VHH binders against p49116. Designs and how they scored, part 169

Target 1, 238 residues: p49116
Amino acid sequence: EGPLLSDTHVTFKLTMPSPMPEYLNVHYICESASRLLFLSMHWARSIPAFQALGQDCNTSLVRACWNELFTLGLAQCAQVMSLSTILAAIVNHLQNSIQEDKLSGDRIKQVMEHIWKLQEFCNSMAKLDIDGYEYAYLKAIVLFSPDHPGLTSTSQIEKFQEKAQMELQDYVQKTYSEDTYRLARILVRLPALRLMSSNITEELFFTGLIGNVSIDSIIPYILKMETAEYNGQITGAS
Below, E stands for the ipSAE of ESMFold2; O stands for the ipSAE of OpenDDE; V2 stands for 0.75 times the mean of E and O plus 0.25 times the DockQ between their complexes.

## First folded at step 12 (VHH)

Design j54 (framework vhh_brivekimig_d4; at its last fold request DockQ between E and O 0.53; V2 from the best seeds 0.00; counts 0 for: pae E 3.4 > 2)
Fold by ESMFold2, look of step 13:
Structure j54 (fold): chain B 238 residues (1-238), chain A 120 residues (1-120)
Amino acid sequence: as target 1 above (238 residues)
Amino acid sequence: EVQLVESGGGVVQPGGSLRLSCAASGFTFSKYGMSWVRQAPGKGPEWVSSISGSGSETLYADSVKGRFTISRDNSKNTLYLQMNSLRPEDTALYYCTRHGYSIPFKGDYSSQGTLVTVSS
């Protein structure tokens, strides 16, 4: 009973590493992306419906959808992050790797296609002027996806997803009452998220994690972390 | 200045045990999560295990789960790795890493490393 999300779940405030370096590098990009990832994980963990599913189900859900949540976060925070500048720096790094024969031609095509898809997604969300409430409900729809392999409690997950969809519909109809097709235009953007490769996202944004660890491997740890261990991400202050 | 100094490496037979230590100084040890990383000759670095600042949460790579135990003593500013049932595949340079404040697995300091050799 009650709404799936409250106003506290709409707030999504990313703080960037300071100062912005004159030349973007792997460390700044990984730090910025890590802050977004932790903000996204904290957001998901704070939802009572998510908490109700239990720790094993929580881990399975986030492993299945972290890339989609991250991509929605990139779109929502694109201006704060200066995402276009970050992507340009990544392309420059990729071009240098070609000159040094570090990547195969097929991989380069995959990575460039992924960057283009990401830019298109972010542009489409900006053109629709997606607001913070809409992003919160879209993230909830993505989080509570019952059709990922290996999930348990799929009927309960589906009910939460339907609740997120109904609450998004109610919000859009109330807030954008003269735009009959806004909900449809928003929802048709979601399939693009499923096409984003988590492996390429890691290569683009998470180069420099210790021991070449994958995001999938650390999800259980991140979900269990004490709030105090997020202090640097949440506040940005030392 | 942050310092991480590891010890406890050596040569052991398959099935043997070793305990690695990582002495930390120059920072508030209990505020930071820690990891062990290993690098076998000719291979890239491989994450082994992590522990939260309080010690309440631990995580292990599948290759070492059930055989290795990470722990810390915050009163002694020391991180440990108990390695049991050692295999030749565990032969590597082992080093400890302090987590950064962004995510636990983006380390901002690493030790020099201690060699573990598992052979007959």
Scores: ipSAE 0.346, ipTM 0.672, lowest interface PAE 3.1, mean pLDDT 85
Fold by OpenDDE, fold request of step 14:
Structure j54 (fold): chain B 238 residues (1-238), chain A 120 residues (1-120)
Amino acid sequence: as target 1 above (238 residues)
Amino acid sequence: EVQLVESGGGVVQPGGSLRLSCAASGFTFSKYGMSWVRQAPGKGPEWVSSISGSGSETLYADSVKGRFTISRDNSKNTLYLQMNSLRPEDTALYYCTRHGYSIPFKGDYSSQGTLVTVSS
């Protein structure tokens, strides 16, 4: 078998809605998040090993890890997204809800802590200066996690995860030979992703979704959508 | 200016059928996913169905799955909703909306909608 990832899987370019408005409204935030979500899911779909798992398993896998993939994407694309500005805007929007007494004190705390964790995670990744290859492998490790409940083909998923880990190890050893503990420093960041609530992430970034639509419900839709279809939206005029 | 105009609503008996239309203008229709949303009296908006820009992919709420069919004619800039086996609980104001990046998104555009009443 060949490598799990190729150089084509390293490219992860997010195109933001343009122009950036002075005021980041829910629409802009949701559009930005949607683009990242699509990019992340279609990235996963582009991996031959992922395709080999079959449609049902693929869907289940993405449903289980989309928040982690999304969060890694936020970290990777933090600069181009102006993530700090987006998060600030989200907080401002939340302030309105707080003033209107729409949220309980406990919920406010949870949401604010979540925002803090997101920011901290992204800052930590920036501090580590994670490169595109490392992000690709980290995303693969997260994607091919066999420890989610309800997954089928867990043995195969585990094999893919191991392969991702090995390739990451080889890459780090080759590229950062002077930093003996880099791999460990990178991997110890992954547990932070499991502490983040997908529900809160969805509420923060995807408030613009209609009614009862959830990320969970649209994942099969996104995974089946042709890449060319949304790419055309990026470059095309409204 | 983005415009969406719904039509096809009316009064129908339980078990009956209706076909809704949404005429779109002011944007490249085929580049955008579209959704149907409904709002029943006293209730909040409920997502009904979505379709990709090309029409190749569709998505349905569980409440309408197997009964409703979303489709589109990009040559006519028109979105459709075929509603079969209608139930009283389907009574609502139906309106169409344009997706944000192919995700069902409640945009800033208001539509008048078309009223569907299912009653014996």
Scores: ipSAE 0.467, ipTM 0.764, lowest interface PAE 1.7, mean pLDDT 90
Fold by ESMFold2-Fast, scan of step 12:
Structure j54 (fold): chain B 238 residues (1-238), chain A 120 residues (1-120)
Amino acid sequence: as target 1 above (238 residues)
Amino acid sequence: EVQLVESGGGVVQPGGSLRLSCAASGFTFSKYGMSWVRQAPGKGPEWVSSISGSGSETLYADSVKGRFTISRDNSKNTLYLQMNSLRPEDTALYYCTRHGYSIPFKGDYSSQGTLVTVSS
């Protein structure tokens, strides 16, 4: 009973690594991205509906949608992250890699197209002036996607997605009553998230991983952490 | 103050085994995930393994999976790394860390480390 999301789910505050280095490096980019990924998983874990689905379903959902949640987080936190500066640093690194004999032009093109799509998405969200409530419900719509292969409890997931859509509609109609087509403009942005490669996102933002480990392996570890340990890691409390 | 003290390093032949220990103090050990990180001479740090606060979940770097085992004893505030089938490329300074904001779990606190040398 009650709303799918509470006011606590609207608050999405990214704490950046400090101090910021004079020159952006792969370590700083990776740490910034990892904090956003952890924050996104913490956000998902805090939803009672998500918890009710059980650990196996939770793991499957986040594995399927982490890239979409991460991209929404990048758009929402673009200012605090100085995302345009991070993307410029990544582009510069990639262009310098052209000087290595084995880097193909096709790979560079694929990565540059991904960066362009990411910039386009973030720009469209900025132009629409998406607020924190709208971001929270867009993340919920993405999280409770019943159409990923291999999912169980798909009817319950679909009901949670429908609830997210209804609550977003109610909010937009009341808050932006002058703009009849705002909801439609927001929702048509979501399909673009599904076209973005999670493998390319991992390569761009998690190249500074200290060891050979995939996001797929990290997800169940983070989701199964004890609550006290998880809260300590997120807040930095000792 | 958070304090981590490693021990158990040494010189071993390829194919040999070592067990590292990390004694923790200054925080509630059972409430924090812990990691082992290594740094070979002239190279940057490489994450090796992580374990959840309860010990129920573990994670390993591909380079050590199947050879290393991470474990903990919360009653003794001690973290362990059992290293089997050691290779020359495992030669590094090994240090334990408490989980911080980094991926894959680069620590917010680190210690002096313990040296592991694998040579024939």
Scores: ipSAE 0.472, ipTM 0.754, lowest interface PAE 2.4, mean pLDDT 85
ESMFold2 (binder alone), look of step 13: mean pLDDT 81; pTM 0.823
OpenDDE, look of step 13: ipSAE 0.420; ipTM 0.744
ESMFold2, fold request of step 14: ipSAE 0.339, 0.269, 0.148; ipTM 0.675, 0.615, 0.503
ESMFold2 (binder alone), fold request of step 14: mean pLDDT 82, 80, 81; pTM 0.828, 0.814, 0.823
OpenDDE, fold request of step 14: ipSAE 0.446, 0.385; ipTM 0.761, 0.729

Design j55 (framework vhh_brivekimig_d4)
Fold by ESMFold2-Fast, scan of step 12:
Structure j55 (fold): chain B 238 residues (1-238), chain A 120 residues (1-120)
Amino acid sequence: as target 1 above (238 residues)
Amino acid sequence: EVQLVESGGGVVQPGGSLRLSCAASGFTFSKYGMSWVRQAPGKGPEWVSSISWSGSETLYADSVKGRFTISRDNSKNTLYLQMNSLRPEDTALYYCTRHGYSIPFKGDYSSQGTLVTVSS
């Protein structure tokens, strides 16, 4: 009946840890990434259509797409995060690992290829000057992906994805009426998200997690938090 | 003023058990997820376990899974950690934390903690 997303779902404000350290370390990078991940999950949780799918489906969807949501969030928040500086610090760490023979050359190549793909994605989004409404709908399209293995309620998920696509089309056609091919140019960027490994994303951004805990195990916990807990984590002010 | 007071630590032999408690005040305990974090001598902090605000969801570090049980009593504003089959590597100061910026770390630590020593 109503639109899939409201104006409240367009707002996506990342609050960075302060102050930024003189030299970036794994704990600062992990804290910044964790804030973005929590913001992304809080965003998903706030969507009425997402809530309507039920808790088990919600968990399965986010487990399947968290890396795509996270990567879209990195692109959207690249300036706020100083993402280029974070990636440079990660590359420096990898160079040191080569010198100390701590990682295989093949693994380093895979990680560097992932960083290149991430940089290319963020660069393409920046060149297109993707706005907040467009990011919100792109996130909705990846969230409501019916094609992940093991999902139930796939027909309902597909309907929500189609609704997201239709609303994005309507927005782009009205807002960028003179750019006939903008929607196609935006949508063709989405398949690249599926080529990026969630395991490599965890290694790059979440190495600073205390204890041996995976993002997969954290997801159901985060999704079940009350709104007040989510807001506390997003703002850092509780 | 958020206050967390840990208790229940002590000296035990390998294979022994201890039950840690954390009494919370200064905030609405039932609205926050809680965690146990430990710091072994000469090491950085290590997350041990987390529990959701309602107690319906729990998470455990791989090193303690199957041996430790986190629980809470929202009517008493108290968090618990039941530690079974204790090992020398479990020796640490244990801190109760309210969930902060990110899970499972960056909570508000108690100033004191409770010391757990597992020795033969």
Scores: ipSAE 0.253, ipTM 0.597, lowest interface PAE 3.9, mean pLDDT 84

Design j56 (framework vhh_brivekimig_d4)
Fold by ESMFold2-Fast, scan of step 12:
Structure j56 (fold): chain B 238 residues (1-238), chain A 121 residues (1-121)
Amino acid sequence: as target 1 above (238 residues)
Amino acid sequence: EVQLVESGGGVVQPGGSLRLSCAASGFTFDNYAMSWVRQAPGKGPEWVSSISWSGGTTLYADSVKGRFTISRDNSKNTLYLQMNSLRPEDTALYYCTRHGYGSIPFKGDYSSQGTLVTVSS
């Protein structure tokens, strides 16, 4: 009945961990990525339409799209994260792994191609000067994707995705009235998100997790957290 | 100074029970999620269980689900792990760990020295 997203859903403020260390390490990168993942899931769980789908559907949707949400979050928060510095540190770590014969040349090529795709995506979003409202609706479009295998309630999910698309169109036409093709330029960026491997994203940003922990295992836990517990995590309140 | 001090480890027969305690000091305990992590001889660390700041949300590794119970008493700044139906494969050094601000609950920024749990016939 109401709009899909309210002004509170446009606010997306990432608080980085304690002062950036002089030399970036796996711990800092993983903590920074974890904060962004937490913020992204908190954002999703705060949407009334998302809540209306129920816990099982919510878990399935986020498991299917967390990599797309995370990548959009990287693009949106690239400046506050100093993402270019983080990616440089990851590349340096990969170069050291080559020198120590810890990874195959084929695997390193796959990982470097992923980094290039990620950098290209973030650069394209920056060049388009995507604003907070546009990011919120793009995240909603990828969240409410009815085409993932195993989903129930696909008709309702599709309805929410279409609502997100309509509200994005209305916003862009009103705010950027002189730029007739802006919406098309924004939407053609989205297919690139599906080409990026969630396994490689996990390897690049979440290597600091305890070895038997995966993003799939973390998703249900985060979605079940009470609001007060989540707010403390993202703000660093103590 | 952040300190996490464990107790309750020991030697038990298969099928036995132990309760581990982790006493926290030097920080506001109820602002942090906590985890138990174990390391078997010659193996890497394995996450066992996590609990949110309030104790309202808990999660368990599949290997311990139904046998172990994580809990906390924020008034005593203490984390607990109740271990039932112990198996030889549960033999490990058990650590408690504090999760950093905004980190995934399974990852810790500070950990205890560890307490040894040995399950043998």
Scores: ipSAE 0.264, ipTM 0.618, lowest interface PAE 4.3, mean pLDDT 85

Design j57 (framework vhh_brivekimig_d4)
Fold by ESMFold2-Fast, scan of step 12:
Structure j57 (fold): chain B 238 residues (1-238), chain A 119 residues (1-119)
Amino acid sequence: as target 1 above (238 residues)
Amino acid sequence: EVQLVESGGGVVQPGGSLRLSCAASGFTFDNYAMSWVRQAPGKGPEWVSSISWSGGTTLYADSVKGRFTISRDNSKNTLYLQMNSLRPEDTALYYCTRHYSIPFKGDYSSQGTLVTVSS
């Protein structure tokens, strides 16, 4: 009944921490990434179909797909975040780690390959000029993925994913009527999201979290947070 | 200058209770979410509990859920942690921290308050 997404689900506005430091550090990167993660999770929580699945299923879905949602968010908000500058700062940190012999060469190679894949994904989305409606539906398609290991209820999730796919098709066919294969070009980008390691994403963007806290462990708590606690500006001391 | 001063720690026997306080100064207290973080001897920091800027939302680590209660008094710029049914594994230095959007981000530099649960 009714559309899966409404116009309110197209709005995805990231508020960056201010002021931006002269030199990017782990604190600024982690806070920026966390705001995007929070925005993504509250976006998901606002979907009536998502709410209808119940709290346990909601938690399991977000735990399974947070990296995919986060990566789509990075692509969508790349300009607002100055993502290229953040990635350059991360690369600089990795170069310093090589110099100090703190990380293995094999690990550094894996991390650099991940950064390359992330940049390639964001560039492909920018080249396709993905709009806000298309991003909303792509996020819905990855959110309602019935094929993650460990999910206990999949039929309802699959139904919502199919609804997201149908609504995306209707939108693209109406809005980009002259581009017959646009939908196919957009959808073939999605498998790349699953090739990017959530562990490496966490290492790149969330190293500032308290030691026992992983993204997996905080997801149930983030889903319960008040909206006012995110998107705020971080004020410096005094 | 932002200042957070923890107090209320002590030595208690298993099953006992303690109430920790964190006095905040140098910033607008009610604009920030607040958290309690603990660090046991020889271990890294562990997030314990968080409370929203208004006090309307509270979050707890699974290890303390049902035993600990976080609260705040914005008129006094003070954060509290009521700890009941204390266990030996609750032995740690307890710190408070402020944050805008992430209750689990580590950013504390105070001395903390020591809680020791032993016979």
Scores: ipSAE 0.171, ipTM 0.559, lowest interface PAE 5.6, mean pLDDT 84

Design j58 (framework vhh_brivekimig_d4)
Fold by ESMFold2-Fast, scan of step 12:
Structure j58 (fold): chain B 238 residues (1-238), chain A 120 residues (1-120)
Amino acid sequence: as target 1 above (238 residues)
Amino acid sequence: EVQLVESGGGVVQPGGSLRLSCAASGFTFDNYAMSWVRQAPGKGPEWVSSISWSGGTTLYADSVKGRFTISRDNSKNTLYLQMNSLRPEDTALYYCTRHGYSIPFKFDYSSQGTLVTVSS
């Protein structure tokens, strides 16, 4: 009864910090990533089906999938973020860390392999020319994943995931009627999201955080933030 | 100049209470969400509590929920943390922070903090 997503849930508009510095630094990268993280969580909390699961289930779902949502957001917003430039700056920083003996070679290898996987994922999505509706449904499929450990209400979550899959199928078949295999090409990209470590994503994009504060610890806060407060955080207004 | 000044810390016995204050200046206080963050000796920062710009929404870490109460007085540009049923584990330097344009736990305008020691 009724669609899972409305047109308001298809809209995903990232506002970047301005201006972009001549030389990228950890502050700009973390600021950009934080805005995308806030936008992604605000997007999730705006879905009526998500709200219907209740606050505890909402928190558990986003804790389990924030890295997948964030990565889809990176792919969707790659152009507005100049993601390739950000990744190049991160690679440069990592290479400098090798020369200064600040990080182990094994750790740097893990991080570089993560960057490679991220670039391949974003390139695949770009080549497929994934549109805003397709991204919205892919994010919904990821969000309503019933197979994460510790979840309750898994039957209801599975029903919402199935609804997202059916609505994506209907959209793709109607909009790209000449491309019989488009849906299959899109869906086979999703397993790659689960190969990406959330700890490595934190190191790449949230390096400016102090101490042992993790993304996992801030999720309940972001999900409960009022819309006016969310807007205040992302616009840079005092 | 953005300035945050914490006060109200001290030594208290387990089960005691303390009220922390944070006096804000140099910015429009009622336009910003505020947080309390603590750092125990030899440990990294731990988020304690947050309050929305209007005061209408409050959040607490599980370790302090039911014992601590965050509040604000926008007319006085002051943030408060009422700490009840204090435990030795609550011993830390307590900082108030203004939320920046990024993750709430970034210390953009950190101050000297106020020391809370819970001991017998």
Scores: ipSAE 0.010, ipTM 0.369, lowest interface PAE 9.9, mean pLDDT 82

Design j59 (framework vhh_brivekimig_d4)
Fold by ESMFold2-Fast, scan of step 12:
Structure j59 (fold): chain B 238 residues (1-238), chain A 121 residues (1-121)
Amino acid sequence: as target 1 above (238 residues)
Amino acid sequence: EVQLVESGGGVVQPGGSLRLSCAASGFTFDNYAMSWVRQAPGKGPEWVSSISWSGGTTLYADSVKGRFTISRDNSKNTLYLQMNSLRPEDTALYYCTRHGYSIPFKSGDYSSQGTLVTVSS
């Protein structure tokens, strides 16, 4: 069989809203995050193995793992997004909320712990100097997770995950042949993604969305878009 | 000079139907996703429904799913919302919005006076 991912799946280019506002606001953060979410889902739907699973399975997989994919995307695009600046603005807002008694101390602690975990994850990826091929395979490992509750066709999903793991191993061993333990250092970082709450991610990055609409409701909409329709949405041109 | 003009609102009995229209001008209509958003007095805005630039993809709030149908006619630069089985809870000022190109369904940047829908209670 051919490889799970091709060179086209390594390309992951986020285009930020321009210009950056004088003060970071909920709308700018939400639009930036939405662009990354769109890019991440477009990346996933371009994988032939993912397409082969069918629409219902695709929707279930992305609903289960979008937070992990999004977090990997944040790490990969941290410089382009000026993520440290965004997180600093959020921390400043939370500190003001403590002083004004607008949020409970327990909730603020949960959100601050999430931000700290996110910063540590992104810093770890940066220190390891994770390249584009490694990010592509880590995203594939996360995407093809057979262990989420309620999934069907789990044997096929597991097969694709194992293929992703094998191809990552081959890539790292050939490209970083002098660093015997690099793959192990990379893989031990992945379990941390499961500890981060999708509800807190929505609160931090998607508060600019109107009403009770959740990312779970958005996912089928994005995945159902035609390629031309997706391109028109992203560029504002058709 | 982007302009959105809503119409079709009115007073209707519970269980009745209304069709809202939104006439768009000043931009390439078929290049943007469109949404309907409503706001009842004293409440924040509530997203109702969205439609992609081609009309191929639609999304609905759980509160209106199965009762409302969003559609568009790109040749006429017009967005529609067909509202059936109306409830008193649907009473609100309804706005159409154009989405920023990366956020196709909620935080639109163009809305105006809206059109008032009152379901008698």
Scores: ipSAE 0.012, ipTM 0.449, lowest interface PAE 8.3, mean pLDDT 83

Design j6 (framework vhh_brivekimig_d4)
Fold by ESMFold2-Fast, scan of step 12:
Formats: sequence, C-alpha cells, structure tokens
Structure j6 (fold): chain B 238 residues (1-238), chain A 120 residues (1-120)
Amino acid sequence: as target 1 above (238 residues)
Amino acid sequence: EVQLVESGGGVVQPGGSLRLSCAASGFTFDNYAMSWVRQAPGKGPEWVSSISWSGGTTLYADSVKGRFTISRDNSKNTLYLQMNSLRPEDTALYYCTRHGYTIPFKGDYSSQGTLVTVSS
C-alpha cells in the first residue's frame, strides 16, 4: 500500500547521558549503549510492516538482528556518542590488561579484531556520507532479513525487505542522480555487519548489565514496552 | 529528589514467604519501568525481576521463576515483590530501582535496601 517508511522513521535522535564523566567508565558506556539499543527497538516497533508480522515474529527478528541494528546505530550516531573516544578507552584498557597478564592474548586479539572491524565499518559509512534516509532503509533491510535460522513467515519478511531495497533504490537514484554506483557502494557494506560477533558487542558495550542477564533475555521486554516508556527513557521528553 | 524506600524484609525459614515493598517519590512513577536487584554477602549484585510501567510485562531471573511475583500499584506509587518458597540462597539485601536505559540496571535511584535472611 503506502511506503514502507515515512519521514518519522528517518528521525533518529540519540540523547546521551549527562554529564559525561571526566574518565569513561563501564556504567556510562553501558547507559549510552542501552539508550541506543532502546532507540533502535522503538524505531523498529514503530514500523507498520513490522507490527503487521505479529509479536512472536517481531521478537524472533530482533533477537536475530539486534547486533546489526545496533552497529548501524553506532555508525549513524558515532559523533553524538564520541564513539572513537569510547573505543580508544577500551583499547587502552585492553593494552593495560596484556601488560598485567589478566587476559589471554588470544581473547585480546579477538576483541581487538572486532574493534578494528567496527572502526572500518563506521569509517566507510562516514566516507560515503550516508544520510538519514539511507540509514533508515539500511536498518529496514537488516531488520526484514528472511534468512535467519528459526524464523517463520519468511515469505512476508522477504517481501518487506524487497520493498525496503526498492524504496532505497528510488531514493538514491533521485537524490544522488549524478552518482550511478552509490547504491552498490552502500549495499556492499552490509555483509560486514554479519561478521561482527554479538557476544563481543555485548561484552564491549553492555558489561554494566547485572549478573548473567543477556541482551537476548531483555529484547522481548523492550519490545513490549508502551510508547510512553520509550519516550521517557530514550529522550527524556515530556 | 527521587527517592525509593524498600521495606518488608526479615528473617524467615526455608520454604517461607515474604512480601517486599518499594515506595517511590519525586518522579512520575507510572511512566517508568521498575526492577528488583539483590546482593548476597560476598557476591556481586544479581538482577531479580522487572516490570513495565503499566504492569503488563514482567521478567524474572531463572533462579526465581515460579517462586517470585513482581507487581505494582501505580495509584500508590508502590512496587512489590512477593517471594514464595524461599531458599537459603535468596538471602540478600534487596533493592528497587527505576530503569534508566538498561534492563536490568541498578540506577542512581537505588535506595539502602531491605535485608532478607532465609535460615533455619
């Protein structure tokens, strides 16, 4: 019927915790990441096509793709988050852990490779100067991924993904008419998102979660929150 | 400004029950999700349960599922935790917290807690 996304879905405004501490700590990083995760989940839930798939499918989709959505959000909000500063602080901590022999070299290498992949992804998005419409459609393409294990309703999900791809194509061709290969350059960046470990993302950004709680366990809860809860927690808006 | 006051703790035998309360003030209670968090002696903090602003959605740690029930009364600005079939492992200081941007999160609004001791 109508477009998959409206202008309201292009708006993606992250409100950071205030004030920023003199020295970065796990609580500030976790709260910042949590705000981005909540914003991303609220964004997904506001899409009529997503709502039409039903609660069980919505939960399964988000559990499968939250790391991809989160990483796109990190790239989109990199300046607001001062992401480079956060990653530099993490790297410094890891280097100190090597010197103090607190972690295995193999684990540190694994985490450092993840940080490198994240930096490369964010850098590529920045160099392409991806705009708000393009980010919205890229997020829609990863959200409506029919190929995750355990999904039902895969034909309907694939239809919404194809609609997202078509609307992105139409937007890019109209807005960047002089750049005939822009869409291709944008789309070839997406496979890198699936190479990034959700477990390492959780370790880097969500270490402030209490006990053995995982992102997987909280996703159904976040998705069921009422709109007023999202607005109060994410934006602080009245 | 923002205040959370826990009560209802005490000493109880294994298999017994307790009902904890958390009285909230200084913010619009019915606009925020709430959690219970506990800390046992010599252990780190452990998330116990969370409830949405409306009370329509609840989450429980695997260690308490089927034994504990979280609820809220928005007209009284009060959060509750009904604890049944208590075990010695449930011995801890219990805190309520308003959710910031992470669930489960022990935010800036956590109070002094209420002590629950399960012993024979």
Scores: ipSAE 0.107, ipTM 0.530, lowest interface PAE 5.8, mean pLDDT 84

Design j60 (framework vhh_brivekimig_d4)
Fold by ESMFold2-Fast, scan of step 12:
Structure j60 (fold): chain B 238 residues (1-238), chain A 120 residues (1-120)
Amino acid sequence: as target 1 above (238 residues)
Amino acid sequence: EVQLVESGGGVVQPGGSLRLSCAASGFTFDNYAMSWVRQAPGKGPEWVSYISWSGGETLYADSVKGRFTISRDNSKNTLYLQMNSLRPEDTALYYCTRHGYSIPFKGDYSSQGTLVTVSS
């Protein structure tokens, strides 16, 4: 039928908590990350193809790929978030923790490796100068991934992923006609997203959720929210 | 400016009932999802129940399903928790939270709470 994504799905604008504190703290980082996660879930929920798969499939897909969507969102919103400043502060804290024997060396190494992978990913996307249409289609490609364990409707999911790939190809070839290998350079970045641990992402960005809840546990609730409430939460109407 | 004031706690025998209230002020109550959270002595906080801005969606922790009912009266800016078939393990300080600006499970505000003791 029509295109998988409309122009409304290209717009992805993160509104940061204001003002930024003098010293970065867990609450500011968690609020910023929560806003990005909610924006990402709202984006996914608004896609007609996603809605057509049904609630159970939607929940399974988002549980499987939220870390990939979130990481793409971090790269897309890196300047708005001052992500490099946040990550540099975390790295400095971890290095000081090694000297003070506050955390195990193995755990610090795992977290450091995750931060370096995240920095490399965001830097590669910045160097490629990925635009809003390209980010929208990359998010669609990871969202409609048919290869996660336990999924139903895998044929339909694969069809939507192929449609996303086709529309991305058409866009890139038309918009960046002089750069023959641009699409290949973009797509080869995606496998790196699956190497990043969702548990480490939660530790870095989502410390501060109430009642010791995990991102996995809140995803069904976010997806079930009433449309008016969902929009109100995003805009922060009060 | 933003205030949440809990009440309705007390001492009750096992199998008894209590109704907790949370009076909200300083913000547009009907624009926010709300939750009840409890903290038992010597333990960390436990999320108990969630209600959407309209009251159209409610969620419960497995430990309280079928026994507790969350509700709200947007005309009175008040959140409620009806607690039935109370057990000794329900003994805790109960406080209400306004969910953060962006997602349901990021708490913004809470007060002193209201103590619920289930014994003898």
Scores: ipSAE 0.102, ipTM 0.499, lowest interface PAE 5.3, mean pLDDT 84

